# VH-VL binders against Glycolipid transfer protein 1 (GLTP1): the designs that were tried, part 7

Target 1, 202 residues: Glycolipid transfer protein 1 (GLTP1), of Arabidopsis thaliana (Mouse-ear cress) (o22797)
Amino acid sequence: MEGTVFTPCLEGMKHVKSDQGEMLTKPFLELCKTILPVIDKFGAAMTLVKSDIGGNITRLEKNYLSDPDKFKYLYTFVQVEIESKIAKGSSSCTNGLLWLTRAMDFLVELFRNLVAHQDWSMPQACADSYQKTLKKWHGWLASSTFSMALKLAPDRKKFMDVISGSGNIQADMERFCAEFGPFLHDNHKFLASVGMDDMKAS

## First folded at step 24 (VH-VL)

Design o6 (from i2 with heavy chain G104A)
Fold by ESMFold2, look of step 24:
Structure o6 (fold): chain C 202 residues (1-202), chain A 124 residues (1-124), chain B 111 residues (1-111)
Amino acid sequence: as target 1 above (202 residues)
Amino acid sequence: QVQLVQSGAEVKKPGASVKVSCKASGYTFTDYDINWVRQATGQGLEWMGWMNPNTGNTGYAQKFQGRVTMTRNTSISTAYMELSSLRSEDTAVYYCAREGYSFAQWSQYGMDVWGQGTTVTVSS
Amino acid sequence: QSVLTQPPSVSAAPGQKVTISCSGSSSNIGDNYVYWYQQLPGTAPKLLIYSNNQRPSGIPDRFSGSKSGTSATLGITGLQTGDEADYYCGTWDTRLSVGYVFGGGTKLTVL
C-alpha cells in the first residue's frame, strides 16, 4: 500500500470547500467514499456502519445527480427540504446528511480513542466512541445490535498492522481526526442553526 | 392498507408510447421515492429509474435514458412512467415500487411496497 | 447480463435448507445494503430481506440474509412447497453513477 489507508481521504479533504468556504456536495461525498475502505479493515464488526454510511452517501449522491447545478452546495439539500416541509421525513436528504454526519462522528471519535489510548482494546475503543456519539440517538435494540457486533471486532494489534501500509499510521490517523472532525462540526453547526440537528430515528 | 395500484394492461404498436399510472394510498405519497422495474416474459427484474414525488427529480438507468419519463401528480398521489418509441423487446410487465428509508437503528428499507404490475404488449 | 450474479436455479426437498448466493463488487454489495425479493408465480415481487439481514413484518424467521465482503446469501430453512418462487438480490451501485441493480434471479424448486 502506498502511504496508509488514510492517504486517499487526506487528499480528498483538500477539495471539500469552495474558495468562499462553502461545503461542496460532490467533493464531500467523494471524501466520505474514501473512508469506506478504512471501515473494511474492521471486518464483520462494522458491516452495519459501512452499509449505513454507504446508503446515506447513495441517497445524497442520487439526488445530487438529478440536478447537479442546484445541489452544488451540500446544505442546499436541507434548505430546499425545509421550504418544502419534508426535511423531517424518513427519506429526506436532511436525514441522510444528519445520520451520515453522526456515523462519521463515531469513526472520528474511534480513531481519536485509538491514538489517545494505545492500551485500550478495540472493543473498548469502539464502545467508548459509540457512547459519546451515537448511543443517545438509538433505542435499546440498536444499542444491543452494536454491542453484539463488537464481539466480531478484530484484534487491535492486528488491525493496526493492517492499516499501516508504507506510511506513518499514527500521524495520518491524527491528521484524519484533526481535518475531518471540523467538517463534521460544520455540518452539525448548520443543522442546529435550522433546527434539524436533534432528530431521532423515524 | 399501504398500496400501489397500477393502470390496466396496454397493447401498443411499435413506435408508440405507453404511460402507466401508479396510485398510492395508505401513506404520505411525497415521503417515499417511486421506482419503476420491468420484467419481460421469462426474464429477470430490470430497474428503469426512480422519481422523487416531492421534487419531481428523477434518475434513469442508462438503457432507458432518452425514452423514459417519470412524473407524478401529488394532488391525486399518482406516479407515472412513460416509455416512448416502443419496440417488441419492450413487451413486459411494468411495476412501480415504493422506496423506503430508515436511517436509524442500522436499518434502511428497500422497495418495500410494489404495485400489481401492468402488462404492456408491443405487437404489430 | 446482471451486475449481480446468482445461480439460475436451486432445489431441495421439503423440510430441508437451501442457500442462494449473490455475488457483486465493492461498488454495490460491498458498500451498500443488500435486499432480497421473492416473486411467487404470476405475482409482483415482494420484499423478503432488507438491510442485509432484516425481515419485514410478516416474513418468518426461517428466511435469513447475510453479507460477507462483496457476496450476499439468502437462507431458507424448513422448505415448503409454497416457497417455490424466483428470488432476486438487489442493491445500489455507485461505481461511476448511481443506479439500482438486481441479480439475474434464482428459481427455487421444492422437490
Scores: ipSAE 0.480, ipTM 0.820, lowest interface PAE 3.0, mean pLDDT 89
Fold by ESMFold2, fold request of step 26:
Structure o6 (fold): chain C 202 residues (1-202), chain A 124 residues (1-124), chain B 111 residues (1-111)
Amino acid sequence: as target 1 above (202 residues)
Amino acid sequence: QVQLVQSGAEVKKPGASVKVSCKASGYTFTDYDINWVRQATGQGLEWMGWMNPNTGNTGYAQKFQGRVTMTRNTSISTAYMELSSLRSEDTAVYYCAREGYSFAQWSQYGMDVWGQGTTVTVSS
Amino acid sequence: QSVLTQPPSVSAAPGQKVTISCSGSSSNIGDNYVYWYQQLPGTAPKLLIYSNNQRPSGIPDRFSGSKSGTSATLGITGLQTGDEADYYCGTWDTRLSVGYVFGGGTKLTVL
């Protein structure tokens, strides 16, 4: 491949905010889609993470396409749903944004671990990331299922070789974490400001 | 004991207004939204709107926008629904219902406590 | 006329099982939690099922709820004469002008 597996998402990050700093729906969702090929390189270990991310992207994109002008800004989904008292619904766009953001927190922390801890195995890096990001929102069954899936994680060296392509994987991973992390933090700040950032799975 | 106690029956002429009260007890009034639902004789339930007692924010069903006002007095834990320009078809039992949600369970509990109902009769 | 469609009536003998259907659309049942309410004759409604299939405290486990696609179902097993009531499904609709919607109600008769 040209560049690394991160090359498309690093390009996508340039378009996520308006000139005024507002999170833009379409560019944000396109950015999230560029991460799916990265997840694919984990194989069976990340089947649940990929399914969750893909499903939440689809939920948000379907609703965006129903009225693109209305939903130009990402947080409009949440504002509309709070006013109509459906923000906490099982299929709400607010729910979709929250869990999409949380799943991306997991990936960012995972890649931070891979950069910072050259001596960790892939299962160790994944488990540490899960503990720091998603586990507090999951019950016992979800946590146990995720822990079992991590046993299928690929060999770290083989994984790193596959995602490097012809580019500088270390630099790309560092940049991914440095640039994507703040977007996720902004999502969390907004969700917290309206009381929607501390929901757990039921 | 969690309960909602509504004001007594009302008889009104067409064109008048009615204001029904709903007094909450046994829980923190400002923690739960209040919905208003009506039911004409022999008919089903009809949602009229919701009111957040903490903020005073409301959302009305389109059918009632312009005729309904939902308010509260937090110092006496009481919600109010006022319906103006009454017509004969507004003859119904009017219910208040508490509705809450839980962030920990990520669910909305629905209308879990209902008032006893207030009969409003609109006759010439 | 109701956004949510229920059969107007159902009947069954004591001890039998009955189901009550509620049909809607993607903007209501499809995307939102479904609730069920029981209204005994001459009384206020009572919450029976919340969040598709959860029972409030005090509701016996012979009452159950489920949903599939844009349809929801209330199940009642071990039918008793005290279960004669009107049953309503309810849910939020994502279309802001619609708000909360109830089904038309189903009268359950125990014969």
Scores: ipSAE 0.005, ipTM 0.494, lowest interface PAE 13.3, mean pLDDT 86
Fold by OpenDDE, fold request of step 26:
Structure o6 (fold): chain C 202 residues (1-202), chain A 124 residues (1-124), chain B 111 residues (1-111)
Amino acid sequence: as target 1 above (202 residues)
Amino acid sequence: QVQLVQSGAEVKKPGASVKVSCKASGYTFTDYDINWVRQATGQGLEWMGWMNPNTGNTGYAQKFQGRVTMTRNTSISTAYMELSSLRSEDTAVYYCAREGYSFAQWSQYGMDVWGQGTTVTVSS
Amino acid sequence: QSVLTQPPSVSAAPGQKVTISCSGSSSNIGDNYVYWYQQLPGTAPKLLIYSNNQRPSGIPDRFSGSKSGTSATLGITGLQTGDEADYYCGTWDTRLSVGYVFGGGTKLTVL
């Protein structure tokens, strides 16, 4: 396949919003799925991150498939759950969306760091990204777990060699950050508007 | 303390329907999904579907689409699985199992509590 | 045919270590948490490992789980006679639709 590991993601971003500018559930979840193989390139260091993202995708997709017409739009999950007063529940799609978004924040920031700071090591880039995103929502155990996982981070150069492919990986990473970020911003904005963006760890 | 208690054994004829119940206790029923898994004698585990007690949302394995219905009565913390158009191949032990979710802990609980199983026998 | 592949059987003597492999694909083990279940003869399955490598309360540390790529492994050290059981790996699969998938199961015999 031509391109880089980000090619599927970059293509997927074109279809995330409706003509009216609303976030579509299926395209968004499919988009998030496209990043999973990229995460896999980090190896053992990101296994938990990948699984977590995958789990939240699965949660949302399960519920989407229960009624695709009803849940055509991503934020309908949240709206319905708020109306039913179950949005803060341990099995809620609201939480699923929130934590999916937060995890993606981490990834976007990570790749942003890799692009912006060519001199940073992989652990440094990961740690900084985590500090700026997920850490504030995690407890000590989760943070410690991440720190341990970080010790397994791949060498930056080796990693870049793996993901470079035939395309321009730097450009694609930059595009990923630039184009994916706004989706996450929209998610946060919406969640915040309904008082769900600041939920802490359960 | 936390447990799922299923209804008793069933004997059905081909073409009939069976409805198995699964009563939860010791925890908040609506906090966990309910999965249904069956196992034929000497065979492996086969996932049938899931149901969220809070919303009633369900998802079924393709194999059982159109033939299985999963419901719940939250007032009595009970989940139900109904399988119609029974065949001899549906003879199995049927299990309900709760599945919980965790956020911000790098974990998901999986099917951590199982019912004792309900034997369903389909014979002419 | 199970979506996840396990060896049909493994055996070892008491006190030894055994490993049970579980092979899948990107859409299941690759992307989602892996779980392991123990099923003693004539009983319902019991959760043994959750989230790739976590042990529920009551599960001894002799049991361990790991995940790498599209494969998972269950490790049992200090094998005991009571460990003789069927073991299943499981996870969610989102390839076509969304469904939970199990391995075919591995029968562990303690020699």
Scores: ipSAE 0.928, ipTM 0.962, lowest interface PAE 0.5, mean pLDDT 96
Fold by OpenDDE, fold request of step 26:
Structure o6 (fold): chain C 202 residues (1-202), chain A 124 residues (1-124), chain B 111 residues (1-111)
Amino acid sequence: as target 1 above (202 residues)
Amino acid sequence: QVQLVQSGAEVKKPGASVKVSCKASGYTFTDYDINWVRQATGQGLEWMGWMNPNTGNTGYAQKFQGRVTMTRNTSISTAYMELSSLRSEDTAVYYCAREGYSFAQWSQYGMDVWGQGTTVTVSS
Amino acid sequence: QSVLTQPPSVSAAPGQKVTISCSGSSSNIGDNYVYWYQQLPGTAPKLLIYSNNQRPSGIPDRFSGSKSGTSATLGITGLQTGDEADYYCGTWDTRLSVGYVFGGGTKLTVL
């Protein structure tokens, strides 16, 4: 591989916002898709995480495709659903965006840990990331399931060797965290502004 | 009891249209997407499209684009699938199926409830 | 023909174990949850497995699902005559557009 597994993601981040600074639906979802192959490198440990992210992407994307002009901007999903009083529904795009954002928070924090703590094992990095992000929104069953999955985490060194490619994986992970984080922050900020950021598990 | 009840069998001529209904009961109609899947005799399952009862948003398989329309009447918890320009190859059993979503549980429910099916026969 | 590939048929004697494979790609099985459906003769499909490996209420634990990479597997232990049916894997695919895709189906015969 030329570059690293993050190369597509890093390139995708350049097109997420419009000239006016608005989050664009299609570019954002495409960007999120670029992380899925990276997650796959974790193996069985992250199968559910990948599927969950993929599922939320799919939910948003199929609704986007129902009316691309209407849903050109990412936050239109939420605005429309709030106006219709369906934003908190079990099939809402608002929930889809929220949980997609939360899952991405976990990933960003995970790679941040891998960069910042060279002495941490993979399970330790994952557990800490989970503790700082998804865990507070999950029930005991979801948390237990995650803990079981962590037992299947790959060896850190072997993992890094797999994802390094021909590029600088440390630099790319750092860039990923630095540049992707702000998008997630913007999502949370918006969701919070309309009272949707603190929704709990259904 | 959670169930989807579909309309009765249809016999149509080529070029005609058919509209199949799917009435939901035992659950909140707007909490689940409705998928439509058909199956020709002796053949596998073929996905046609989805509809969200809350928003009315839809997505159709490319094969049926321009010929299929999925709608709903929320007041009576009923979904509809209309297929136009019918051909002999459209002869099949048509199913509606609800698909639920889950958050924060590492799961999505899939098509967990199916209608009994509606046989549509297209013949000259 | 089908986006997801299944063996057309499998067979085993009562009490034995069978596995049904489902092969796809990154844009479907790789990236999304996998589901399995059982269709008894002359009946509508029934959800058997959801979210890769979860069983709905009423489905016995002798049915299991697993996912690895771009492939999924349905396992059936303690095979019973009543298990004779067609089995389909399914998932969402986002390669070109967004659509649900099924495997071609596997006919399970209990000998």
Scores: ipSAE 0.921, ipTM 0.959, lowest interface PAE 0.5, mean pLDDT 96

Design o6 (from i2 with heavy chain G104A)
Fold by OpenDDE, look of step 24:
Structure o6 (fold): chain C 202 residues (1-202), chain A 124 residues (1-124), chain B 111 residues (1-111)
Amino acid sequence: as target 1 above (202 residues)
Amino acid sequence: QVQLVQSGAEVKKPGASVKVSCKASGYTFTDYDINWVRQATGQGLEWMGWMNPNTGNTGYAQKFQGRVTMTRNTSISTAYMELSSLRSEDTAVYYCAREGYSFAQWSQYGMDVWGQGTTVTVSS
Amino acid sequence: QSVLTQPPSVSAAPGQKVTISCSGSSSNIGDNYVYWYQQLPGTAPKLLIYSNNQRPSGIPDRFSGSKSGTSATLGITGLQTGDEADYYCGTWDTRLSVGYVFGGGTKLTVL
């Protein structure tokens, strides 16, 4: 593979915002899709994480496709649902976006850890990332499930060898964290502004 | 008891339309998507589309685009699937099925409740 | 023809274990949760497994699901005559035209 596993993601980040700086639904979802193959490199340990992210992408995407013009911008999902008083519903796109964002927070933090702490094991990096992100929003069952999955984490060195490709994986991971982070920040900022960022369960 | 109850069997001529109803009870109708799936005799399951009762948003399988319409009446917790320009190949049992979502649990519920099915026969 | 590929049929004697495979691609099984449905003769499908490996209430633990890569597997232990049915895997596909996809179905015969 020319480049690294992050190459598609890095390229996708260029198109997420409109000329006016608004988050675009389709490009953002496509961008999130590009991370799925990267997650797959973790193996069985991240199967549920991948499925969860994929599921939320699918939820948002199928609703987007129901009316692409209406849902051109990502936050329209939330705005429309708030106006209709359904944003907190178990099937809402608001929740979909929130949990997609939170899952991506975990991934960004994970790769941040891998970059910053070369001496950490994979389980250590994953556990720390989880602690800083998803854990506070999860109940005991979800947390336990994650702990079990963590036992299946790949060896760090082997993993890095797999994802390195022909490019500079360290640089790409840094760039991924640096450039993807702001998108997630924007999502959280918006969700918080409308009182939706602190939802814990459905 | 959570259940989906569908309308009765239909016999239609080619070119006609059929509208199947699916009434939900025992749960909050708007909390779950409604999927429609059909099955011809001796054949497998074929997904037709989905509808969100809250928003009315829909998505149809490409095969049925332009020919299927999925709607709902929230006041009576009923979903509808209308298929037009019927063909003999549309002869099948049609099912509605609810699909729920869960957050913070590494899970999604899938189509966990199904209607009993509606037989639609298209013949000259 | 089906997007997801299943064996057309499997068979085993009562008490034995059977597995049913479901093969897909990255855009479906790879990216999304997998579901399994049981359809007894003359009845509507019933959800058997959700989210790759979870059992709904009322489904005995002799039914199990697993997912690896772009493939999923349904396991049935302690096979009973009442398990004779058609089994379908299903999931959402994340391609441009988002839709739900089923396997072709597997007929399980209890010998």
Scores: ipSAE 0.913, ipTM 0.952, lowest interface PAE 0.5, mean pLDDT 95
Fold by ESMFold2, fold request of step 26:
Structure o6 (fold): chain C 202 residues (1-202), chain A 124 residues (1-124), chain B 111 residues (1-111)
Amino acid sequence: as target 1 above (202 residues)
Amino acid sequence: QVQLVQSGAEVKKPGASVKVSCKASGYTFTDYDINWVRQATGQGLEWMGWMNPNTGNTGYAQKFQGRVTMTRNTSISTAYMELSSLRSEDTAVYYCAREGYSFAQWSQYGMDVWGQGTTVTVSS
Amino acid sequence: QSVLTQPPSVSAAPGQKVTISCSGSSSNIGDNYVYWYQQLPGTAPKLLIYSNNQRPSGIPDRFSGSKSGTSATLGITGLQTGDEADYYCGTWDTRLSVGYVFGGGTKLTVL
């Protein structure tokens, strides 16, 4: 592998905002897709996360395709749905964006854990990240299922060897958290500004 | 309780259009996407597209782009699929199906409720 | 010419176990939840398995699903004559031009 598993997503981050700082729908979704191979390196532990991320990407993309010019900017989905009083609906793009952002919060926190706690096992890092990001939004069944799946996380040293490739994995993980985190913060900031950041999960 | 009821069978000539209706009951119509799927005799399922009843947004399979229009009337909880420029190959049973979700449990139920099907026959 | 590949038919005797495979790619089965649908003769399809391995209310425990990599499997134990049907896997594809994809279907015969 040239570079690390993060190399494609670090390149993708350069394209997600317009020259004026607006979050662009298509580039943001393409960036999210580049994170799926990173999730793959966790194997069975992240099957649920990968499927949920993929499903939310698909939901946003199918609505983007209905009118690409209208939905060029990511937050337009939310603005249109608020104006139409449908943003809180189960099938809304607003919900899709919120849950996609929350799933990515989990991943960013996971890699922060791996950087900050070099003595933690993979299951420990995953469980801590889950507790800090997603658990409060899950009902008991989802929480139990997810917690069991995270016990399947690979051995940490083996995982680090696999994701390093020929690159500097420590530096790339730091860059991933430092660069992707602000995009997720921007999503949360916007959603909060319109009262959509705390929607109930159950 | 939750159900989708479709309009009756149609017989059409080549070149005509058909419009199939799908009336939802037992749930909040605007909360769930409606998919349209067809099945020719002895063949598998073929996805045609989706429609978001809340926004009216659609996405069509490339094969049907330009020939299919999916709409709704939210006041009567009814989805519609219109297929134009009919050919004999369009002879099939056409289904509407609701797409279910649960964000809280990370469970996307897929097409969890199906209509009974509408047979469309295209013949000279 | 389905995007998802299923065997065209399978058969087994009553009481036996059968499995039905569904093979796809990273952009569909790999990235998305897999669903299974049962279509009894002369009826509309019915959701049988959702989110890879979950059963809707009313579906017996003898139906199970699993997903590994770009493949999914439907398992049926304690086979009954009423299970004779066509079975379809389905999933979203993350590629813009593809959309939702079904397998070609598997006809289960109970001999």
Scores: ipSAE 0.006, ipTM 0.543, lowest interface PAE 10.9, mean pLDDT 86

